# Designs tried in a protein design chat: VHH binders against Hexosaminidase D (HEXD). Part 28

Target 1, 346 residues: Hexosaminidase D (HEXD), of Bos taurus (Bovine) (a6qnr0)
Amino acid sequence: MRLVHLDLKGAPPKVCYLSEIFPLFRALGANGILIEYEDMFPYEGHLRLLRAKHAYSPSEIKEILHLATLNELEVIPLVQTFGHMEFVLKHEALAHLREVARFPNTLNPHKEESLALVTAMIDQVMELHPGARWFHVGCDEVYYLGEGETSRQWLQQEPNSKAKLCLSHMEAVASHMRARYPTTTPLMWDDMLRDIPEDQLSGSRVPQLVEPVLWDYGADLDLHGKALLVEKYRKSGFSWLWAASAFKGATGVNQSLTPIEHHLRNHLQWLQVAGSVPADTLRGIILTGWQRYDHFSVLCELLPVGIPSLAVCLQALLHGDFAENVKARVENFLGISSLEEMSFRR
Below, E stands for the ipSAE of ESMFold2; O stands for the ipSAE of OpenDDE; V2 stands for 0.75 times the mean of E and O plus 0.25 times the DockQ between their complexes.

## First folded at step 10 (VHH; framework vhh_8fcz_2)

Design L_9E (from j_3L with D105E; at its last look DockQ between E and O 0.74; V2 from the best seeds 0.72)
Fold by OpenDDE, look of step 10:
Structure L_9E (fold): chain B 346 residues (1-346), chain A 122 residues (1-122)
Amino acid sequence: as target 1 above (346 residues)
Amino acid sequence: QVQLVESGGGLVQPGGSLRLSCAASGFTFDDYAMNWVRQPPGKGLEWVSGISYSGGSTTYADSVEGRFTIIRDNDKKMVYLQMTSLKTEDTAVYYCARLKYSWGEEYEFDYEGQGTQVTVSS
C-alpha cells in the first residue's frame, strides 16, 4: 500500500481541491490516504471545543470519503493521542489533563479522564468512518512523559518504568479500539517504542493490538539499523509493520519550497529497507506531507507546492527506482519540461 | 554487474536431501534480502523461501516449511537452501533471486540466476 498523508493542521484543503487531486494521487500510484484531522474534525458534544472555527462539517467529511472511494483510495483516519495533543490540551477546561502543566503536548496517562477523553475522540471519528480497516492513533513524540508530578512519584516505585508507563497507556487505547471496533486495527507511530527492549515489548499486549509505523524522513537512512528495528518489532510480536516517508514538510519548520531531491532519496532509501527484510513484513508505506510541525508552529510548504515532490516519490515507489523513464513519466504527469527546474536547492 | 549463480541441483530419491548454493557478486550483498524461487514443469514461478539481509529472519512457503532451511553467509556472499524430506512435487528449476522491495503482497525481484535443476524421482 502507498498512502498519501493529508495533514489538515493550519491549512486544510477545500473539498473541491481534494476532488481535483485525488484522481492525480491514484494516477501516480497511491491507493490510500491518511487523513490527520486535529481540530478540523467536527467533534460534537463535550468535544465541540476542539473544533477549529472552520472545521469540516459531517457532510464535508462524507463527501471527502466518497471522493476517496470514487478514486479507489482507502482512507485511514488519524487522531493524535498521547503526544501532539496541543489542539486538545491548550483549552483551559482540559489543561488539568497535561502530563506537565506548562506543556500542552503530552497527556497525563495516570488519569482515567485522560483515557476517556482520547477514546471519546476516537469514537467520534470512527462514527464518521464506518468500515475503516485501520485507524492511526498517533502516540509520537510524547515529550515530558514521566516528568509530571504523578509520574515522578509513580516512577519511584519498583518495578515501574517510563517504558511501562508508555506501554500501559498505549495498551489501554488500543484495547478500547479492539473491543469496540474488532475489524479496525490501530496504527501507532513507532518512535516511543524504538528504545524499549524486546522483552518489555513482548511482555506487553501492545504487539498483539497495534501495527507500528516506522517513520524516518532523512535522505540517508541507516538501512541496517532500520532493518534491525523491523526485526526487533517482529520478534516482539508485531505481525505487520508500516513505513513512513516524507514528500513535504520535513526539511524545515517554515520551509516554503520543497527539496524534491531530499524526499526522493528518502523514498529510495525506504525501498532499500523494504528490499532488505523478508516479504510480508512491511504492509505499506505512508508518504507523510506535514503542513506544520505542531499545532502552534508556522506553516511549512503548502500541499500544492509539494505535489511535484509527491509525484516523484510515488512514481519512484511504484517503479522501484527513479530512472530516466520514470523521470520522464513524472514530467509528463505534471506537464512540465524539466523536473530540475522545480527542485528547490538550499 | 549483478550476478547470481546457482549450483547443487541434481537427481534425488523421495525422502532424500539436497543443498543448493547461490553465489552472489556485483552488488552489496548484505543490503538485500535473498530468496529462492522455483519453477515446476509446466507451472509458473513460485516463491520458496526468503532470508533477511542479516540472516536473522527467514520465511518459507507452506509447502516447504519444516523441510527446507535457508541460510546465508554474508562474508562469502552465499545463499544456501538445505532441502530435506524431498518430495516428487519439489521437482523444479530453482532460482536464487534478489529482493528489490516488498510491500505486503506486492514484491519484486530484480535479479535471478540461471537456475539449477532439482529432480525428485524414484
Scores: ipSAE 0.842, ipTM 0.926, lowest interface PAE 0.5, mean pLDDT 96
Fold by ESMFold2, look of step 10:
Structure L_9E (fold): chain B 346 residues (1-346), chain A 122 residues (1-122)
Amino acid sequence: as target 1 above (346 residues)
Amino acid sequence: QVQLVESGGGLVQPGGSLRLSCAASGFTFDDYAMNWVRQPPGKGLEWVSGISYSGGSTTYADSVEGRFTIIRDNDKKMVYLQMTSLKTEDTAVYYCARLKYSWGEEYEFDYEGQGTQVTVSS
């Protein structure tokens, strides 16, 4: 699978725009969409406070899913359940669920109300996504985990550790999903797992419950390091893994490449990683298109600005390189005269 | 020029064992995963097994899991397929292949050899 990440944080596209670009995504080689809602989902009932004023309505979400079906794009919803919970934990009514009272980033994993909250969020999203084969539960960048008062006390007790704390919450969320939605497989970002020793991963239930998404948005990947990480996850019991690249928004502060050059190189590097691991290891690659890195950040470029980069990256993945014939196909799809004028190299 | 040369095929009885070999040259062998694919009589290619660039991770098609073992020797630039408990359904031409990428069941192999025939019959 080649999935386009549709990051709705801070600026959801109009549905009419999506009706125009979903056919383009399919034509360029995508066969799925990862939809990251944040507060753009129409949460209801006791979760209504999570809903932004300009969130999609239920009718709009149904239309988006219909458009995805018409274009043979499988949809994977993404709901944060651990880190990146600012849109939830900024609210006074829920601030008691923070891992660290000062920082609204991370859910306190010790409270029964915490699991109940994210469970209710997952359930509401699944009501609109009943046939989802995968559901992404986030779990990336869980800042300050272990630094809250409850966590500090818990960590004083043998055999407790930060790794065990992290794995325990991941297991609780994934177990809910597997029990209630047995045909839906949870996905998780892998960054919180990367440094957990193999014996601790294999000793937990997480490898039997989830498929991790290995993300790295750099123009230069440690190719053998990524392949060794894949080997570690496989030896730990994870059956399938995913790759994640970036077509938009993840260029960093010390970039010597133009944005398109950076993203193209990121994708070509992931192709080399894919060539160093055996078949039946990677389910797919998610091309991320970050619009906002966290709830309090300013917006990155909006989706329309990223379309040329997405086209370049998708066609490179589809053809396994970016040669002159592939470049010409992208120029034709986009109706532009030369991709070289878009600064592929400095 | 990339070259993959398979050997070790032959005629065996059901339940028998055989070891296939593949000698690789013309590319940086140690940077690539290697795979075995096969073509049964009158059918298309099907993937059999893969091994990571280092040898640290292996994968198998369900039809061969538990019976076949893939091994590589990076010093000698060789990949092997140790086959046991052979069935008549395993009759095929077996190819050593270099993988360009694989996303789920979408396989893209960029090079394969001339193949070696394995025939399993009474």
Scores: ipSAE 0.575, ipTM 0.850, lowest interface PAE 1.6, mean pLDDT 89
ESMFold2 (binder alone), look of step 10: mean pLDDT 81; pTM 0.827

## First folded at step 11 (VHH; framework vhh_8fcz_2)

Design L_12V (from L_12T with T108V; at its last look DockQ between E and O 0.95; V2 from the best seeds 0.84)
Fold by OpenDDE, look of step 12:
Structure L_12V (fold): chain B 346 residues (1-346), chain A 122 residues (1-122)
Amino acid sequence: as target 1 above (346 residues)
Amino acid sequence: QVQLVESGGGLVQPGGSLRLSCAASGFTFDDYAMNWVRQPPGKGLEWVSGISYSGGSTTYADSVEGRFTIIRDNDKKMVYLQMTSLKTEDTAVYYCARLKYSWGDEYVFDYEGQGTQVTVSS
């Protein structure tokens, strides 16, 4: 699978624009979309405070999903449930659920209300995404985990550890999903798992509950290191893994133009990683297109600006290289005479 | 020039065992995952098993899981397929294949050998 990530933070695209680009995504070789909603989801009831004033309506979401279906793009929703919780924890009414009081990034994993909150969020999103085969629950960059007062006290007790604390919350979220939505598999970003020993991973239920997404946006990947990480996760009990590359929003917090060459290299190297691990290991690759680094950050390059990069990256993945014939195809798709004229090399 | 040469095929009775070998040359062997694929009579190509570049991770098709074992020797540039409890439905030409990349059920092999015939029959 090749999924295009739509980050709706800060600059959500209009539905009409999505109707225009979805055919292009499909034509370029994508067969899915990862939609990160954040405050653009029309949360209801006690979660209404989470939505932006211009959040999508339920009808708009239905329309987006319909458009995706028309273009043979499978939709995976993404809701942050541990880190990157600013759009949730910035609210005074929910501030008591912060791991650290002064930082809205990280959810306090010790509070029952915390789990209830994120599971309620998941449930509302799932209500508008019936039949979703996957659901991404985030869990990346949980910066302040273990630094809260409750966590500090808890960590002083044997055999408690930060890893155990992290895995416990992940397990709780994933278990909720598996119980309520048995045909939906939760996805998680892998960064919080990378340094956890194999025995601790395998000793938890997380490997049986989730599929990790190995993300790396660099233009110089440690290919063997990445492959070994894949092996570690497999040995830990994860059945399927995902890769995540980047086609935009990964080279500067306020980047205005997309360095296409960087992203092309990133994707070609992920292909190499995919060629070094056994078949039937990596389920797919998510082409991430971040709009901003967090809820409070400025915008990265906008989606329209990133389209040429996306085209290059998708076609490289589709064809397994970026030879001259592939380059020509991209130029034709984009209606341009030369990619070099678009500051291709940065 | 990339070369993959399979050997070890033959005729065996159901329940029997065979060990296939593949000799690789002409490329950096330990940069690539290696795979076995097979083509049964009148059918298309079917993936059988894969092994990571280091040999530290292996995968198997459901149809052969628990019966087949893939191993590799990077020093000798060899990949092997130990087949046990063979069934009539395992009858096929078996190919050693170099993996270019794979996503899910999408396999792209850039090189394959000439194949070796495995026939399981009473």
Scores: ipSAE 0.907, ipTM 0.960, lowest interface PAE 0.4, mean pLDDT 96
Fold by ESMFold2, look of step 11:
Parts: C-alpha cells; sequence; structure tokens
Structure L_12V (fold): chain B 346 residues (1-346), chain A 122 residues (1-122)
C-alpha cells in the first residue's frame, strides 16, 4: 500500500477540495489515506469539549469516506492515545489526566479514567469508520513519560521501567481495539519502541497486537541501521511493519514552499531500505504531509502547496526511481513544464 | 553485469528433499535482500521466500513455511533454498531474484536468473 497522510490539525480542508484531489491521489499511485483528525472529529456526549468549533460534521465525514471509496482509496483513521494529547489535556476538566501536571502533552497511563477516555475516543471514531482494516492509535513522542508523581513512585518498584510503562499502555489500548474490533489492526508510530531491547519487546504482548510504523523524514537515512531495526522488530514478534516518509512539512518551521529535492531523496532512501529487507515484511509506506507539528504550533504549508512534492514522491515510489521519463510523467499529471521551479534550498 | 545463476533442481519423489543454489555476481550482493520465486506449470509467478541483506530476517509463503529454509552466504555470494517434504504442487521452475521493493502483496524484482526446474512426481 501507498497511503497519503491527510493531516487535519488546525485547518480541515473543505470537502469539495477533497472531491477534486482524491482522484489525483489515485491517479498518481496512492491506494489509501491516513486521516489524522485531532480536534476536527465531531466528538459528542461527554467528549464534546474535544471538538473544535470548525470540526467536520458526521455527514461531512461520511461524504469524505464515500469520496475515498469512489476513488479506491482505503481509509485508516488516526487518533492519538498517549502523546500529542494537548487538544484533550488542555481542558481543565481533563487536566488531572496529565502525566506531568505542568505539561498537557502526555496522558497519565496509571489512571483508569485515562484508558476509559481514549477508548471512548476510539469508539466514537470507529462508529464512523465501521469497515476499517487498520486504525492508527498514535503513541509517538510521549514526552515526559515517567516524570509524573505516580510514575516516579511506580518506577522505584522492581522490576518497573519506563519501557515497561510505555509497553503497558500500548498493550492496554491495543487490547481494547482487538477485543472490540477483531477485524481492525492497530498501528503505532515506532519512535517510542526503537530503543527497547528485543527481549523486552518479545516478552510483552505488543508485537502480537500491533503493526509499527517506522518513520524517518531525513534526506539521508542510515540505510543499514533501518534494515537492522526492521530485523529487530521481526525477531521481537511483529508480523508486519510499515514505512513512513514525508512529502510535506517535517523539514523545519515557517515553510512557504515544500523542498521537493529533500522529500524526493527521503523517498528514494526508503526504497533502498525496502530493497534490503525480504518480501512480506513491509505492509506499505505512508507519505506524511504535516499541516501542524503539534497543537500549539503555527501551520505549516497547506496541502495545495505540497501537491507537486506529493506527485514527485508517489511517482518515484511507483516506478522505483526518478529518471527523466518519470519526471515527464509527473509534469504531464500536473500540467507544468518543469519541476525545478518547485525546489527550494536554504 | 548483474548475474544470478540457479542450480540444484531435478526430479524427486514426493516427500523428498532438494537444495537449490544461486550464485550472484556483478553487484554488491551484501546490500540486497534476495528471494526465491517459482512458476508452476501453466501458472504465473509465485513468491516463495525471502532473506534480508544480512541474513538476519527471513520470510516464507504460507504454502512452504515449515518445509523450506532460505539461507545466504555473503562471503561466497550465494543464496540457497533447502526444500524438504516436497509435494507435487511444488513442481515449478525456481528463480533466484533480487528485490527492488515490496509493499504488502505487491512484489517488484529487478533481476532474476534463468531458473532451475524442480519436478516432484511419482
Amino acid sequence: as target 1 above (346 residues)
Amino acid sequence: QVQLVESGGGLVQPGGSLRLSCAASGFTFDDYAMNWVRQPPGKGLEWVSGISYSGGSTTYADSVEGRFTIIRDNDKKMVYLQMTSLKTEDTAVYYCARLKYSWGDEYVFDYEGQGTQVTVSS
């Protein structure tokens, strides 16, 4: 699979724009989308406070899903359940669920109410995504984990560790999902897993419950290091892995133009990694398009600015390189005479 | 030039064993994953097994798991497929292939050898 990441943070695209761009995604070689809602999901009931003023309505979500179906794009929803929870934990009514009282980014994994909260969020999103084969539960950049009062006391007891704390919450969330939605497989970003030793990963239940998404957005990847990480995850018991690249954002802040050369190199590097691991290892690659890095950041370039980069990157993935014949195909898809105008270096 | 040369095929009875070999040359062998694919009579190509560049990770099609073992020797630039408990449905031409990439069930190989015939009969 080749998935385009649709980051809704801060400014949801209008549904009519998506009706125009989804056919382009499919024509360029994508066959799925990863939708990251944050507060743009129409949460209801006791979760209504999570909902941004300009969030999509349920009928708009259904229309987006219908458009995805019409264009043969499989949909994977993303809901944060551990780190990047500022949109939830900023609210006074929920601030008691912070890992560290001073910082609203990380959910306290020790409270029963914490798990109840994120499972309720998952359940509301799943109501609108009933056929989802995968559901991404985030779990990236869990800052300050282990520094809260309860965590500090818990960590003083043998054999407790930050890795065990992290894996325990991941297992709890994934177990809920597998039990309630047995045909849906949870995905998780891999950054919190990377430094956990193989024996501790294999000793947990996490490898039997989730498929990790290995992300790196650099123009120069440590190719053998990534291949060794894939081998470590496989030996730990993970059945399938995903790669994640970037076509937009993830090169800095205050970007007005997407640096196409940087992103193209990132994708070509991931192709090298893909050729170093055996078949039936990587389920797919997710081309990320960050609109906002975190809840409190300013917006990155909007999706329309990133379309030339996305086209270059998707076509490079589809054809396995970016030679003149592939460049000509991209120029034809976009109706432009040269891709060099879209490159920007600092 | 990239070259992959398979050998070790032959005629065996059901339940028998064979070991296929693949000699690689013309590229930096140690940087690539290697795979075996097969073509049964009158059918298209079917992926069989893969091994990572280092040999540290292996994958197998469901139909052969537990019976076949893929091995590589980076010093000799060789890939092997040890086949046991052979069945008549394993009859095929077996190709050694260099992986360009794969995503799920989409497999793309950029080089393959001439193949070696395995026949499981009688």
Scores: ipSAE 0.710, ipTM 0.892, lowest interface PAE 1.0, mean pLDDT 89
ESMFold2 (binder alone), look of step 11: mean pLDDT 84; pTM 0.849
OpenDDE, look of step 11: ipSAE 0.904; ipTM 0.958
ESMFold2, look of step 12: ipSAE 0.689; ipTM 0.881
ESMFold2 (binder alone), look of step 12: mean pLDDT 84; pTM 0.842

Design M_12T (from L_12T with L99M; at its last look DockQ between E and O 0.91; V2 from the best seeds 0.00; counts 0 for: pae E 2.1 > 2)
Fold by ESMFold2, look of step 11:
Structure M_12T (fold): chain B 346 residues (1-346), chain A 122 residues (1-122)
Amino acid sequence: as target 1 above (346 residues)
Amino acid sequence: QVQLVESGGGLVQPGGSLRLSCAASGFTFDDYAMNWVRQPPGKGLEWVSGISYSGGSTTYADSVEGRFTIIRDNDKKMVYLQMTSLKTEDTAVYYCARMKYSWGDEYTFDYEGQGTQVTVSS
């Protein structure tokens, strides 16, 4: 699978624009989308405070899903359940659920209300995504985990560790999803798992419950390091893994490469990683298109500006290289005379 | 130039064993995963087994799991497929392949050898 990440944070595209670009995604080689809602989902009831002013309506979401189906794009929804919870924990009514009272980014994993909250969020999203085969529950960049008062007390017990704390919350969320939606597989970003030893991963239930998404957006990947990480996850019991690259955002400000050159190289590097691991290891690759890095950040470049990069990256993945004939296909598809003329440096 | 040369095929009876070999040259063998694919009579290619660049991870199609073992020797630039408990359904031309990419069930191979025939018949 090749999925395009639609980051809705801060600026959800109009549905009419999606009706235009979903056919483009498919024509360029995508066969799925990862939709990151944040506060653009129409939460209801006790979760209504999570809904942004310009969130999609339920009817708009159904229309988006219909458009995806018409264009043979499988949809994976993404809802954060651990880190990146600022859009939730900024609210005074929910601030007691913070891991560290001063910082609204991480959910306190010890409170029963924490799990109830995120499972309620998942349930509302799943009501509008019937038949989803995968559901991404986030779990990336869980800053300050273990530093809250309850966590510090819990960590005083001899068998307890920060890794166990992390795995226990991941397991709780994934177990809810597996029990209630047995045909849906949870995905999780892998960064919080990377440093956990193989024996501790395999001793938990997480590998039997989730498929991790290995993300790295750099122009130069450590091929050996990525391959060793893949081997560790497989030995730990994970059945399938995913890769994640970036077609937009995540390039830094002082790069010697243009943004398109950076992203193309990132994708070519992931192709090399894929060539170093056996078949039936990587389920797919998610081309991320970050619009906002966190709830409080200003917007990155909007999606339309990233389309040339997406075209380059998807075509490189589809053909396995970016030789002159592939470059010419992209130039013709976009109606331009040279990709170099579209490059702009950061 | 990239070359993959398979050998070790032949005629065996059901329940028998064979070991296929693949000699690789013309590329940095140790940087690539290697795979076995096969083409049964009158059918398309089907993937059989893969092994990571280091040999630290192996995968198998459901139809051969528990019966076939993939092995590599990076010093000799060789890949092997040890086949046991052979069935008539295993009859095929077997190819050693280097992968261009693999995303789920979507496989594209850079290079394949000429193949070696395996025939399982009473």
Scores: ipSAE 0.503, ipTM 0.814, lowest interface PAE 2.1, mean pLDDT 89
Fold by OpenDDE, look of step 11:
Structure M_12T (fold): chain B 346 residues (1-346), chain A 122 residues (1-122)
Amino acid sequence: as target 1 above (346 residues)
Amino acid sequence: QVQLVESGGGLVQPGGSLRLSCAASGFTFDDYAMNWVRQPPGKGLEWVSGISYSGGSTTYADSVEGRFTIIRDNDKKMVYLQMTSLKTEDTAVYYCARMKYSWGDEYTFDYEGQGTQVTVSS
């Protein structure tokens, strides 16, 4: 699978624009979309406060999903449930659920209300995504975990650890989903798992509940390192793994142009990783397209600016290389005479 | 030039064992996952087993799980397939294949050997 990540933070695309680009995504070789909603989801009831003023309506969400279906793009919704909780925890009414009071990034994992909050978010999103085979629960960059007062006290007790704390919350979220939506598999960013020992991972229920997404946006991947990480996760009990690359929004917090060469290299290297691990290991790759680094950050390059990069990256993945014939295909898709005339090379 | 040379095939009775070998040359062996694939008579190519570049991870088709074992020796640039409890349906030409990439059920190999015939018959 090749999924295009739509980050709706800050500059969400209009539905009419999505109707234009979804056919292009499919034509370029994508067969899915990861939609990170954040405050653009039309949360209701007690969660209405999470909505941006210009959040999509339920009808717009339905239309987006319909358009995706028409273009044979499987949709995976993403809701942050641990880190990157700014759009949730910035609200005074929910500030008591912060791991650290002054930081709205991290959810306090000790509070029942925290779990109830994120599971309610998941439930509302799932209501508009019936039959979703996957659901991404985020859990990346959980900064300050263990630094809250309750966490500090908890960590003083044996055999408690930060890893245990992290896995506990992940397990709780994933377990909720598995129980309520047995045909939906939770996805989770892998960064918080990377340094957790294999025995601790395997000792938790997380490997049986979640498919981790190994993300790295660099132009110089440690190929063997990545393969070893894949092996570690497999040995820990994870049945399927995902990769995540980037086609935009990963090379500068306020970057206005996309360094296409950087992202091409990233994808070619992920292909190499995919060629170094055994079959039936990596389920697919998510091409991330971040719009901004977090809820309070400025915008990265806009989606239209990133389209040439996306085309290059998708076609590279589809064909397994970026030979001259692939380059020509991309140029044709984009209606340009030469990629070199673009910000293709730094 | 990339070369993969299979050997070890032959005629064996049901329930028997056979060990296939693949000798690799012409590329950095430990950068690639290696695979065994087979083509039964009158059928298409099917994936049998794969092994990571390091040999630390292995996968198998359901049809051979528990019966076949894939191993590799990176020093010798060899891949092996130990086959046990062979069945008539295991009859095929077996190929050693270098992985290009895999995503889900998409297996892409860029090089394959000439194959070795395995016949399981009473």
Scores: ipSAE 0.887, ipTM 0.951, lowest interface PAE 0.4, mean pLDDT 96
ESMFold2 (binder alone), look of step 11: mean pLDDT 81; pTM 0.823

Design M_12T57D (from L_3M with S57D E108T; at its last look DockQ between E and O 0.66; V2 from the best seeds 0.00; counts 0 for: pae E 3.8 > 2)
Fold by OpenDDE, look of step 11:
Structure M_12T57D (fold): chain B 346 residues (1-346), chain A 122 residues (1-122)
Amino acid sequence: as target 1 above (346 residues)
Amino acid sequence: QVQLVESGGGLVQPGGSLRLSCAASGFTFDDYAMNWVRQPPGKGLEWVSGISYSGGDTTYADSVEGRFTIIRDNDKKMVYLQMTSLKTEDTAVYYCARMKYSWGDEYTFDYEGQGTQVTVSS
């Protein structure tokens, strides 16, 4: 599978624009979309405060999903449930759920209300995504975990550890989903798992509950290191894994132009990783397209600016290389005479 | 140039065992996952087993799981397939194949050997 990530933070695309671009995604070789909603989801009831003023309506969400279906793009919704919780925890009414009082990015894993909050978010999103085979629960970059007052006290008691704390919340979120939505598999960013020992991972229930997404946006991947990480996760009990690359929004917090060569290299290296692990290991790759680094950050390059990069990356993945014939195809898709003119170099 | 040379095939009775070997040359062997694939008579190519670049992870088709074992020796640039409890339906030409990449059920191999015949018959 090849999924295009739509980050709706800051500058969400209009539905009419999506209707234009989805056919292009499919034509370029995508067969899915990862939608990161944040405040653009039309949360209701007690969660209505999470909505941006210009959040999509339920009808717009339905239309987006319909358009995706028409273009044979499977939709995976993404809701942050641990890190990157700014759009949630910035609200005074929910500030008491912060791991650290002064930082709105991390959810306090000790509070029952925290779990209730994120599971309610998941439930509302799932209500508009019936039949979703996967659901991404985020859990990346959980900064300051263990630094809250409750966490500090908890960590002083053996055999408690930060890893245990992290895994416990992940397990709770995933368990909720597995129980309520047995045909939906949770996805999770892998960064918080990378340094956790194999025995501790295997000792938890997380490997049986989720499929981790190994993300790396660099242009110089440690190929063997990445493959070893895949093996570690497999040995820990994860049956299927995902990869995540980037086609935009990964080379600077306020980047205005997309370095296409960088992203192309990233994808070619992920292909190499996919060639070094056995079959039936990596389920697919998510081409991330970040709009901004977090809720309070400035915008990265906009989606239209990143389209040439996306085209290059998708076609490289589809064909397994970026030879001259592939380059020519991309140029034809984009209606341009030369891809080199579209490249940005710092 | 990339070369893959299979050996070890032959005639065996049902329930018997065979060990296939594949000698690799012409490329950095430990950069690639290696695979065994087979082509039964009158059928298309089917994937049998795969092994990671390091040998630390292996996968198998459901039809051979528990009966076949794939291993590799990176120092010798060899891949092996130990086959046990062989069945008549295992009859095929077996090929060693270098992985290009895989996503889900999408297997892409860029090089294959000439193959070795395995015949399981009473």
Scores: ipSAE 0.880, ipTM 0.948, lowest interface PAE 0.4, mean pLDDT 96
Fold by ESMFold2, look of step 11:
Structure M_12T57D (fold): chain B 346 residues (1-346), chain A 122 residues (1-122)
Amino acid sequence: as target 1 above (346 residues)
Amino acid sequence: QVQLVESGGGLVQPGGSLRLSCAASGFTFDDYAMNWVRQPPGKGLEWVSGISYSGGDTTYADSVEGRFTIIRDNDKKMVYLQMTSLKTEDTAVYYCARMKYSWGDEYTFDYEGQGTQVTVSS
């Protein structure tokens, strides 16, 4: 699988634009879309407060899914269920569910209402995504976990630990998914799992429930470190792993490479990681295209600005390198005479 | 220049055992995963087994899991395939391969050897 991450945070594209761009994604080699909704999903009922003013309507979501089907793009929805919950926990009605009262980023995993909230969010998204084979539940960058009052008290009891706390919530969310949607596999970002020892991962139920997504957006990856991490996850019992790169955003400030050079190198590095692990280890790669890093940040570049980078990155992944013939294919898709003059300039 | 040289093939009866070897040279061997692929008579290439760059992780096709073991020795630049409980269906030319990975629809090999014949017949 080669998925384009469609980050809807802050500035959702018009459906008519997607009708033009989905065929391009497919032609460039994508066969799926990871849709990160945040508050652009038309939550209803007791969850209506989560909904942004300019969120898509249910009929617009159905149209987007239809367009994806027409272009042979499998859709994986993403809904945050642990960290990055600011769009939820900023609301006073839900602030009691914060891990730390001052900070709206992390859900308190001890409250029965916390699990009820995120499972209701999942259920509403699944109503519009029937038959989804994968569902991404986020769980990245769970800041301040273990620092809330309830967590501090809980951690005083043997054998409780922050790792157990993290795994317990992940298990609860994934178990809901598996029980209610038995043909849907939860995906999770892997960053909160990276430092958990193999025996503790294998001793939990998480490896039987989820497929982790290993993400790193750097131009220089620790290739052997990534391969060892893959080995640890497989020995821990995870059935499949995913990689995640970046075609847009995630380059930092004052970067020494042009954005396209940075992203191309990131993808070539992931190809090297894949060449260091056995076949049948990685199910796919998600090319992330961040529009907004968190709910309170300003916007990154919009999707149309990222299309040249996406084309370069997808074609490199599809063909296993970025040789002269691959450059020529990208130049034809973009209608430009020289990619060197346009795409790598700083 | 990159070279992969397979050896250890031969004729064996069903239920027997055989150990294939692959000697690698001309590249930084311990930076790459290595694979065994096979070509049965009149058929295309079929992936058999893979081993990570360090040797710490192995994968197997369903048809051979539990019967074949892939091993590498990075000091000697060698890959082995220990085959047991051999079946007539295992008859093929076996190749050691370094794979150029792509997220395309097919494996692309950077280099593979000349192959070694394994024949399982009563």
Scores: ipSAE 0.224, ipTM 0.670, lowest interface PAE 3.8, mean pLDDT 87
ESMFold2 (binder alone), look of step 11: mean pLDDT 81; pTM 0.821

